# Ledger of designs, part 4: VH-VL binders against Uncharacterized protein B0403.3

Target 1, 247 residues: Uncharacterized protein B0403.3, of Caenorhabditis elegans (q11077)
Amino acid sequence: RRHFGDEYRINTPACDIVCEGQWKSEFHANFHKIYDTEYFEIPLDTAIVKNRANLKMFCSSTIQKYSCLRNECKIQRTPWSAEKHICVGHFDNFDRNINCLSLTDKYVQRECSNVCNSIKIEISQAEIDRMAEMDFSRQEKSEFVEQNKHCNVIACYQLCHEYIISKVCIDSAVAARSVVKSYYDSYLEREYTELNKDDQDELYSSFCRRVTPGQDENEFTANMTRYNNLTLDRMKNDIRSVFSILD

## First folded at step 21 (VH-VL)

Design z6 (from z1 with heavy chain S101D)
Fold by OpenDDE, fold request of step 22:
Structure z6 (fold): chain C 247 residues (1-247), chain A 121 residues (1-121), chain B 107 residues (1-107)
Amino acid sequence: as target 1 above (247 residues)
Amino acid sequence: EVQLVESGGGLVQPGGSLRLSCAASGFTFSSYWMNWVRQAPGKGLEWVSYISSTGEYIYYADSVKGRFTISRDNAKNSLSLQMNSLRDEDTAVYYCAREGDWGEPTYFDYWGQGTTVTVSS
Amino acid sequence: DIQMTQSPSSVSASVGDRVTITCRASQGIRSWLAWYQQKPGKAPKFLIYAASSLQSGVPSRFSGSGSGTDFTLTISSLQPEDFATYYCQQTNSFPWTFGGGTKVEIK
């Protein structure tokens, strides 16, 4: 909830907020969905990747948003976002793989969302103790929990999306999987980067670190390996179980 | 280099028990799901069991369910298969096999050399 | 259970020959099929899964194709080291099952 979809609300000019608002309104008008922080089915949103036309429509609107930011708000550089990643950074990759990605539609909506929105997310006692040791404020603890939850959900969706691609795609599975993996890698890297820039990397849980590329393991995270692997195993098991009965 | 080395095979009477072990090296054992696969003499391959990276999730083939127990010790990079109530049909070479990476169709990317179990009177 | 039927059970071929092995599933398994090579007295070795992605260490002369229920493993030009038994495996549904194997022998 903290970062996804709210990037332009944090210390942003009024113009920036207007551009974002217009984009969200257009998104709602086009897809009859609300683009919010709980919108984790991206990058395999059932409406966006339904077909090439929908992808183009989404990205056309997204490009317009960034045009607004650039031309109206005179903002030349914007932070990473899901829509920016898809439409500005990697449109060709998504477009080339749209035939495969579009096949995931029913599974993302019916299975991944159910699995990943129902996962049990817990903070280990070790991390609770660490937060206490570090004298975390109530707000910091809340942010830690929320960030950890966010990482868990994202990790689950990544696992599920990669699994679905392997299930529904044939020859293009490798390429499509790479596109999706790249998105999630970038997503999590951005999450960490934002916290790190504000010297709040301590709010990044061991699980978050575990699933984020490029994260170095320290003694604490090493001690959490089993705990975090158990979480991942749970996700994998749930995903495997759900899809095993669909065939 | 990824290595899997099975041990513990031998001759056992019907109804007997045997414990197989698989020693893993060359990779982060604790991050991989592991499997046992067996091959009867002159026959094909039969999946026996798998265990998740932490050991929390386990599945067995119906042919061994209730008799075999798969387990692992990640601290020792070891996979085990406790076989009880052995039958003649359990005679086979037993392989430990590593499950491939998530995001790919499930397959076994590395196999041990196998250990022979012979159940005979 | 999903039954995997391989054909032929055996094939005699010469070095340089094109060899094709077929695996048929009793039910749809999408592309969740793997091929293994086993030499006498040795453990199986993973070759390729149905998506035709070669793994490191597997010669390019090996290729896989198929989806749904019918799959093929092709050796474009048989080499002396390719004489072995080949197995297909489905992992789409539990329990995971293997084909009966195809022995590639020297002609």
Scores: ipSAE 0.909, ipTM 0.954, lowest interface PAE 0.5, mean pLDDT 92
Fold by OpenDDE, look of step 21:
Structure z6 (fold): chain C 247 residues (1-247), chain A 121 residues (1-121), chain B 107 residues (1-107)
Amino acid sequence: as target 1 above (247 residues)
Amino acid sequence: EVQLVESGGGLVQPGGSLRLSCAASGFTFSSYWMNWVRQAPGKGLEWVSYISSTGEYIYYADSVKGRFTISRDNAKNSLSLQMNSLRDEDTAVYYCAREGDWGEPTYFDYWGQGTTVTVSS
Amino acid sequence: DIQMTQSPSSVSASVGDRVTITCRASQGIRSWLAWYQQKPGKAPKFLIYAASSLQSGVPSRFSGSGSGTDFTLTISSLQPEDFATYYCQQTNSFPWTFGGGTKVEIK
């Protein structure tokens, strides 16, 4: 998927690639990780939320990237990205809640990964029928299934992360949950926006719509609320069960 | 306004059965986990059972396991508790309680007025 | 099961008094503790959980503190409508369990 929109480009297409390259190089130098293969956006990467110093270091380089895009490439607007959300849009929020995020990170990486990577993800018969009615190609069906899977994993991590915050963080739990929720919500909104921009809104499943702010789960397939609630119940039950055992 | 209204309480002999109901309104019932909590006369609160939003997941207190059955009808915004093999110690006011939103610590944010169950010979 | 012990079982106080109720868990429950108020002949009402978030409509004179095993509900200045029985509840570990209650009475 494209990370930079052409509609806001003024200079050569290669300029943004240069800015991105420099960012990735600095990321590697600072965190000793390769961004493309060893960094993850969901959940928040432990490298950047480990402590305040790491967050600041990550965001310093990120700010530099976007300065490069703005000043060198003359790109005034850029699409949503995880690093942009964290460092450009909401740095103060993340900084104020870094203690909570750092405390919960190990549980998220361990317990949430176990739960969210083992969930059974299914497509409803109603949606299968709809895809048939719309003459979806094999590729479109595959993309639909993959997108749905992706949404399920994101939603699971969100639920799990919020749950952990409510258990581990005391004084900052409300604020930290808000920050984390905003991050996941924005991530899903970006997912939808990208599909919609390419006129592929039909590839966004009912469940994806359920967990994406501003979307209607029943817009294309009627009566999906119960099915989606069951999916969410499954996630919530698994999360609750895992942490009940650990306590 | 969120409302929960219990009904079905009454006097029953030991070994008898009762079915309690809770009518919900003022919120999307199908999105919330629901609980039953009881209170014996002059005593404290005791959790009895909870049911997930779809009914897929159900749990009971050991004191009622095998005798009570919790269920819900989301189309009718109704929660039920079938109580069989009732005992004297089951005498209590029974409350239906809504579980709060996910992301907060689990708590019961809304309660019904309660319905009284009396088990006596 | 986790046992919840409330103290005192009853307290006599006057309007304007500071009232403190304690709830102790038999094992760590982190911050997953809720407080409820119950008046005679009425259903319990949710007040606050340990993380100090108030339910909508709950006066600011109510506050909660504590984590782990020891928790406290404080009424900074007791009002006439605050005379009631208060309960704590843990939901950290299944099954959910309540404290024995604390009755706040008029002195």
Scores: ipSAE 0.826, ipTM 0.902, lowest interface PAE 0.6, mean pLDDT 93
Fold by ESMFold2, fold request of step 22:
Structure z6 (fold): chain C 247 residues (1-247), chain A 121 residues (1-121), chain B 107 residues (1-107)
Amino acid sequence: as target 1 above (247 residues)
Amino acid sequence: EVQLVESGGGLVQPGGSLRLSCAASGFTFSSYWMNWVRQAPGKGLEWVSYISSTGEYIYYADSVKGRFTISRDNAKNSLSLQMNSLRDEDTAVYYCAREGDWGEPTYFDYWGQGTTVTVSS
Amino acid sequence: DIQMTQSPSSVSASVGDRVTITCRASQGIRSWLAWYQQKPGKAPKFLIYAASSLQSGVPSRFSGSGSGTDFTLTISSLQPEDFATYYCQQTNSFPWTFGGGTKVEIK
């Protein structure tokens, strides 16, 4: 369930929950989908990239949500969010590339989803040993595992979407890949920032660090480069294999 | 900058074996997928094989499958091609080539100078 | 296997001439075509990826175009260092295949 991060809450929970609720109600009205159960941030949702009209409709309501937060709740600074990235920070880039994003969406939702939801995700033995050394609680181990799975899925969709953009888009392939890369990079940076602000960055796995801009894959567990290269190779091999049939 | 240097070529009789090596420098070798490409005398280029960054994923052209084995040693920044059951048609200059970064259509951005294999009875 | 057919097999031209080289695929390869330059006794040198995107450091007199099955490499004003054999390569489908080459020679 979506809720804004604690460090940015200046007002009572009721105000920002109202702005969010209005936004979710508008999503239901506009797309005939229940936001909480039928929208996902990973991969980029069909509802927002289906065509330019959908992008503009989603972003019009998103701009109204952030106006509500600013004007009604007096919240001037909010943490990164997927909808803010798309609609407030990078709308022009998404709009200019909407035709490529729309064209590739069917492959992302079908072929990329099949690959990325089927990848084998394991924690390295080195990291298992490190968690034991640091006396991780059962909950901390579970959070580490789940965060690692999340990073693996994000990286897989990024690699897969970039690949299919190169395969099927013509004139705007470079720009469209940059839009996709920027989205997933920023998403991963937010994941790290949330842990780091709570002094929990040891819960951010070596693979998460490998795929997050500006992070060191060896920060908490040494000699992880080969393990992370193997994980990335598996993703790339599976992606290349599934799209060999498009020819 | 990026350098790839092949070695191990020579004259060999049909049915013989030869092992080619490619020494890499100027880039993080363990992060790149690598390829072998060959060129018969007076002929064009023929792709032979690729190997993934860690060596786990390998593909061969049909003309060499079962006879050639590609491998890499990332600790030594080296790529290898073990060639067995050599035939006259394997006579060529053999190049190692680096694949470009993920996300672009596939291409080979850096090539070695090649090493010559001659298979002659 | 996708057959790549280059034409002409050779061309004789003078410095300053415009030269075009064609490459035809036996089936659609979208824009997954690369161009390479090879001088005698030297390794191929990468020029163009994605049919039309120039590699950094490649002179702007080189350009590529095409999609689907028909592709061209153009040298707008031939220079002395451009005399070489040029190869196209498709990487849309395994096995990755090259064209037979086009030798560009000085008159």
Scores: ipSAE 0.634, ipTM 0.834, lowest interface PAE 1.8, mean pLDDT 90
Fold by ESMFold2, fold request of step 22:
Structure z6 (fold): chain C 247 residues (1-247), chain A 121 residues (1-121), chain B 107 residues (1-107)
Amino acid sequence: as target 1 above (247 residues)
Amino acid sequence: EVQLVESGGGLVQPGGSLRLSCAASGFTFSSYWMNWVRQAPGKGLEWVSYISSTGEYIYYADSVKGRFTISRDNAKNSLSLQMNSLRDEDTAVYYCAREGDWGEPTYFDYWGQGTTVTVSS
Amino acid sequence: DIQMTQSPSSVSASVGDRVTITCRASQGIRSWLAWYQQKPGKAPKFLIYAASSLQSGVPSRFSGSGSGTDFTLTISSLQPEDFATYYCQQTNSFPWTFGGGTKVEIK
């Protein structure tokens, strides 16, 4: 009979999985949260923006992760990630604005989450018709719907966080809004890039394109401006209403 | 250059109706929330109404609610104010005003030159 | 409704004078205050948003300050073209309300 080796042979973790695991372990040690189940990139997590010390701890661990990837795994280029954006690309901006981000975090986690988890998210009839015209599979329809929901939630949190920064922060409100805008813009650009590299950017909805820098909301489905304006008007109206009673 | 031009003002009797228009140019009209503001002769400014980019979200000052209707036609870059059941106190210059972009505290960055409404016998 | 009280109602000043206009809200409006200039027979012109941020093209002699309930517009060296009525507006809460205006007269 043929022998393929020890029956106790198990998967050996890839080098990048080890670097990631060490980073997640340090996250748990520092913040007493399990990264995979208790950390969210949307909205910006309280653990990161709670105060300057938390930001520095998170970013120290993150820099070590990317050093591990470069030095141990010989990975020189990595795609955009939320933690790399914060800690490698934009640390100075987050650090300078940490007081405003910290002050607004409680409103983002409660009031913005209440609004943004309650928004009605719909697929336009024009896009339904386009999916039928292009003979989308059930899987493609599901991915389109889920990506569209994701973009709607990201846009809602961005609009809401920018609004509460203007409401609550006095000094550096402009800079703090720019930090928040940069984060969510880059996040949306990553979402587009993931679909585009697989030659599936047709799954990126008109609303996703509207809120993603450099994209054309009418590229795959024409005449979407009014529909997308309505979606944004709804978000803005709900946000303005919730925070009109904050006083 | 951003321009807002009001029209449709005139003399009208109490209880009458009048429709004001505001022609917009030099910007993407369908992306901005729009407002009407009025100024009675020799008096200060009073906010009248706003309308969202698509026209779905509308709010009125109590003094005009039920009598005035704000609307917009984005294909024609036009804002309108239908004024019914006019009263002497509605006599004013009416201004069309554009809201600034989302993310800043709200303000009106561009105003038209106004159109005069006079309500008298 | 948030009432906006402007003071003084009128001021007479000479070219080169420093002019200070105040605006008080009946309750906190944070920094959600704008200032407008209106010359006789003309539409209001936007000057300042967020209490202190100057619109592009507004001369640096204009400045705004304040937060909460008390706000100030200052013209550091009055010029002939500054003869106008100035209005504050709060947009923190509906209905959005304006102050009663302050008329600046140049002799």
Scores: ipSAE 0.591, ipTM 0.810, lowest interface PAE 1.9, mean pLDDT 90

Design z6 (from z1 with heavy chain S101D)
Fold by ESMFold2, look of step 21:
Structure z6 (fold): chain C 247 residues (1-247), chain A 121 residues (1-121), chain B 107 residues (1-107)
Amino acid sequence: as target 1 above (247 residues)
Amino acid sequence: EVQLVESGGGLVQPGGSLRLSCAASGFTFSSYWMNWVRQAPGKGLEWVSYISSTGEYIYYADSVKGRFTISRDNAKNSLSLQMNSLRDEDTAVYYCAREGDWGEPTYFDYWGQGTTVTVSS
Amino acid sequence: DIQMTQSPSSVSASVGDRVTITCRASQGIRSWLAWYQQKPGKAPKFLIYAASSLQSGVPSRFSGSGSGTDFTLTISSLQPEDFATYYCQQTNSFPWTFGGGTKVEIK
C-alpha cells in the first residue's frame, strides 16, 4: 500500500514495473490471489505463513524480484515492504517459527479480525484542541484521524496475535511473539518515516507515537500517557475477554 | 527494586467493613494491572480481583462479587480493596500482586508481604 | 470453574532427591499454568510461567512440564532451602484458580 519511490530510480520505471509485474504474476499463480486487491500487509499475511512450503515459495519468488531489481534495473535501495521484511531481512526467524505461526492462522483470521475491526477508536480532547490551535485544514484533520485509526488497528492486531501465540503455541511462544512484534514495529517505523520525510510529523497522533518504536507519545500533545494506557487497556480487555470465553 | 506493602487489616465482626491498601514503589505503577489474592489460615491461595492499569477494567471472583470493590490511585501509587458485608470465610491474609507484561500467559511476578483480616463474632 | 488438583498433599525427601509435584486441571488450560513457592509465614514467590518457563533468578534445578490438563513441577536435586509449599495456578479461563498446594519437607 505505501510504495513511495524515493529509493527507486525515477529514470527506469519500465524496468522495475516488469520486475514487480513478474513477481505479482507469480503470486497470483502460486496463491490464487491478485496481489493488488487481495494481499494486505495488516494483519501479517496468513496465506504466506500458513506453512513452510508457502513461506519458501513466496520467498523464492521474492528473492527473484530483488535480484531482478538489482541486476536488471540497478536498484539497490527500496522502501520497506512486507515481502522484503519476511524474505530478505528475517527469513530465518519466520522459518524457525513457522509451525507456531501456522497454528495461529485461523484465530488471526477470525477472532483477531473480529475484535480489531470493531474496536472503539477515539481522539483525545487534548489532540482535538491542538488541531484547532494549529489551524489544521479539513484535509489535515482527515489524514490525522485516518492515520490514528490505522495505528489503532495495527496495535490491536499485534496485541491479539501475541496473545493467541501464547494461548496455542508450545515451547516457541517467546520467539514467535518476537517475530510478530518485529513485523509490526517495522511497519509502524515505515509509517512514521514517510510522514517525517514529508515534514508532516504533526499528523502522527500521540497513540501512533506510543506504539511506534523510538517515538515520544508526548512530543506534540503533552500528558497523553494515561489516555494511551486507557486505549491499550480497552484493546487488551477485549482480546482477553474473547479468548477467555472461547476456551 | 519492586516493592508492594499492604496495610489496613484487622479484626472485624461479620457484616463489617475494612479497606485494604497496597503502597507500590520501584516501578511505573500506572503501567501494570494489579491483583488481590488471599489465603485463609492453613489453606491455599484464592484469587480475589484484578484491576487494569487505568482502573477502568475490573474483574472479581464470584465469592466476593458485590461485596468487594477494587480501586487504584495512580497519582499516589496505591491499590485499594474495599471489603463490605464481611463473612467468616473472608478471614485470610490478603496479598497485593503485580501482573506480568502483556503477551505472556498471566502470572503474578511480585507480591507484597500481606495484611491479615480476621472476621469473628 | 476449573478445579486444580495437586498431588501429593505433602512429601518428605532428603537433600539431593528428585521431587515431582503434579497438578491436574478439570478441563484443558493449554500451557497457561504458573508455579509459586511459599515458605512458612511469607508471601508466595513466582517460579514458573507458561507451564515450563523459568523466571530469571530461579535455580535451574526447578523445571516445569505439561500441557492440557496434566502438569508437573520437578526439583532435580532437592536443597535445604527448598522446604516450602508449592502452588500451581491456571490463568486460561476466569475465574483464575490455584491448586491446593504441596508441602515439601526436608528429612
Scores: ipSAE 0.622, ipTM 0.826, lowest interface PAE 1.8, mean pLDDT 89
Fold by OpenDDE, fold request of step 22:
Parts: C-alpha cells; sequence; structure tokens
Structure z6 (fold): chain C 247 residues (1-247), chain A 121 residues (1-121), chain B 107 residues (1-107)
C-alpha cells in the first residue's frame, strides 16, 4: 500500500503531481525499477538497503521531491510516508545502521517473505459477531478483512525482521532493531490515523490495534488478548521454525 | 519483581509419576513463552520443554518425549510439568525459566530456584 | 543435535585475574549463544548474549565475543562474586543445547 496525499495545504494544484512524477522518474533512472509496481514499502526495499550508496541516492531524490513540494508547490505539510520516514525523518539512523540492514536483507526478502506471505489470517468469531451487530455492509466487512490482513503481514515482517537482526547484527542489533521497529510502528500508526480521520476506525481490527502503538485491542471487542496472542504465537513459531532449520 | 517458584519435587520410584508446578508473578505471564530445564546432580543443564504463551505450541527434548507433558494455566499464572514413567536418569533439579522478550535473542532471562526430583528404588 | 563444548572444564584464578571461557559449537550457530552464571545451590542466571557486553544489570567486566562456531566469555578482572560455574547455550537450532560448563574456582 502507498499513501501519498492529504497535504494540509495545497497552494498549487497538480504541482505535487509534477514533483512526484519527477521523483518516480529519477527513481527509475537510478534503480531501474518502476516505483508504482516494483517498489515495496513492506518490508524495506532491497534497492534502498542494499548499501549506503543506494540509501543516499534514494534519499537525495526524496529530499528533492519534498523540496519541490515545499518550494514550488508551497506545500508546507505532508502526511507520513515511508520515503519521508526514511529520508526526511530518520536518515541518520538508517545510515548508521545500513550495514546491518544490508546484511539482514537477504533473510528478510527470502525467509521472512516466505513466512509472512504464508501466514494463516483469520477473523475472530467475536469480531464477526460485532460486525453483524453493527450492521456492517459487505464492503465494510471486506475492508475490515483486508485491513486486518494488511496488519498481520506488517506485524509478521516486523517480528521476523527484528528476530533476524537480533541474530545477525550482533553489536548493532539494538540500534538496528530500533530503526526497523520505529518504521513499522509508524507505518501502522499511519494506517490507523487514516481510518480514524474518515471516522472508520471501527474497520481497524483488534489485531491491528494490538500491533499499533497507542491502541487498545479490546476497545471494540472484549477479551481479545488471548486470540491476538495466539496469532502472534503462530507468527513467532513459524519464524522460529524457519530460522532454526536454516543452519 | 519477576518471580518463579517451582514445587512438586520429591522422591519417587522408577516408573512412578510426579507433577511439578511453577508459580509466576511480577509480570504478564500470559505474554511469555515458558521453559523447563533440568540439572542432574553434579551435571550440566538440559533443556526439557517449552510452551508458547497460549499453550498452542509445545516442544520436548527427545529424552522426555512421550513421558512428560508441559502445560500452563494463564488464569492462575501457573506452569506445570507432568512426569510419567520416571527413570533414574530423570533425577535432577527442575527449573522453570522464562523466555526473553521477542526482538531479543532467544534466551532464558529469569529462572526459578528449582525443585528436586529423585527417582530411586 | 548441536554439541556445545566448553573449555576449560575448570579454571583456578585469583581476584583481579583475566578469565576467558571458550564455547565451541559442532556447527555454525551464527550469534545465537547465551551465557549463564550459576553459583552453588542456586539457579542459573542470565549474563549476556553472543558478542555483547551491554546487558542490564551485568557488570562491564563481563564481555562476550565470537560468531559461527567459536565463542568466548571474558571476565576482565575477576571479582569475589564471580566464582561460579558458567554455561553457554545455543538456540540457533532445535533442540536447544548447553555446554558442559566451566567452573571458575579460587586459586
Amino acid sequence: as target 1 above (247 residues)
Amino acid sequence: EVQLVESGGGLVQPGGSLRLSCAASGFTFSSYWMNWVRQAPGKGLEWVSYISSTGEYIYYADSVKGRFTISRDNAKNSLSLQMNSLRDEDTAVYYCAREGDWGEPTYFDYWGQGTTVTVSS
Amino acid sequence: DIQMTQSPSSVSASVGDRVTITCRASQGIRSWLAWYQQKPGKAPKFLIYAASSLQSGVPSRFSGSGSGTDFTLTISSLQPEDFATYYCQQTNSFPWTFGGGTKVEIK
């Protein structure tokens, strides 16, 4: 999923599209990938974390995009985005930990991807009943399920990424883990924020809330802790199993 | 303060049974994976079994598989080990141990003081 | 199963001495190694994991190093409270296994 929009002030209509277009063009030129179809926010894209040079290249272009938005489009505030998080908000942290991120990337892209794309994702009966009680439309139910799936995948990657960092990066593990945790946490916070702005926070599942900082997993559906723990245990078990047999 | 207190140890004849318990306090027990580790007299440490936070995932060492059963009651903050068909080589101090937080390497961050199991005729 | 071999099995040392304990895995375990300290009649206590020294509540005189198959625990300056048996543990592969232990005794 990609989230670019909801700027607080847009003084020049379509100017942001030009800035974005230039960014995507430069991205393609630099990485030989099409942003809209070949760049992934979850997990961190290999092109970005491959090495320090790639990170700098990506962030140079990203900074130019936001400079364009600010100076040419007169857009002072922009919503959270993955590239903004990496390049504008936390470049130094990523730069300091690029060796660890690069080192662990092959495990993330292979083992973590295999695990997280194969996880069993379910909706609890309690939440199904709640949706019925609240007269959710077919579309709302679909959105609920899709959002829940999305949260599960993100959570799985976070667990797996943190796990492999703790095993591989040794001395830099604490710092690198903090960097990726912050990234995933912010990503989920943004997911919630967007739904909440549209008064659709009820579409944010108990599990989504469990894995999103500041949210209560039991806010809309009571006694969900065990169910969510089971989901997390499943992810952890799968991750542990995969990495226990690799060596 | 995290506390783990084992109980249920004692003297038993070969082929007999014992049930060990571990009472947990000072942390959210239901959020942690738990383990049993034993130590024969004058010997090293041997991992016995672990159980996930919800109890859905359980694993045993080959030496105890089919004879021991690990379980937990999260409502009572309790971990248990049912030991059947006990053998002389099962004689040991049995420790319950908490697994460290996820995101950290897998290790046992807290241990109980242990309960002694003696299998002898 | 991965065999963990500790050396030496015992070492006599004096307060202030540098003590090094080695743990060797029969196969690669990356950095998935933990060290524990056990005093007589007491339960094991977690010390450090892998090649690290920054653990809460652990004195800075304890440090770990190594990766792959060879690991070391170093006590830079032995203190009276450090006389104990030390164990390494691998959690890289199931089943989890411990080393045979190293007893640090008073010379």
Scores: ipSAE 0.912, ipTM 0.952, lowest interface PAE 0.5, mean pLDDT 94

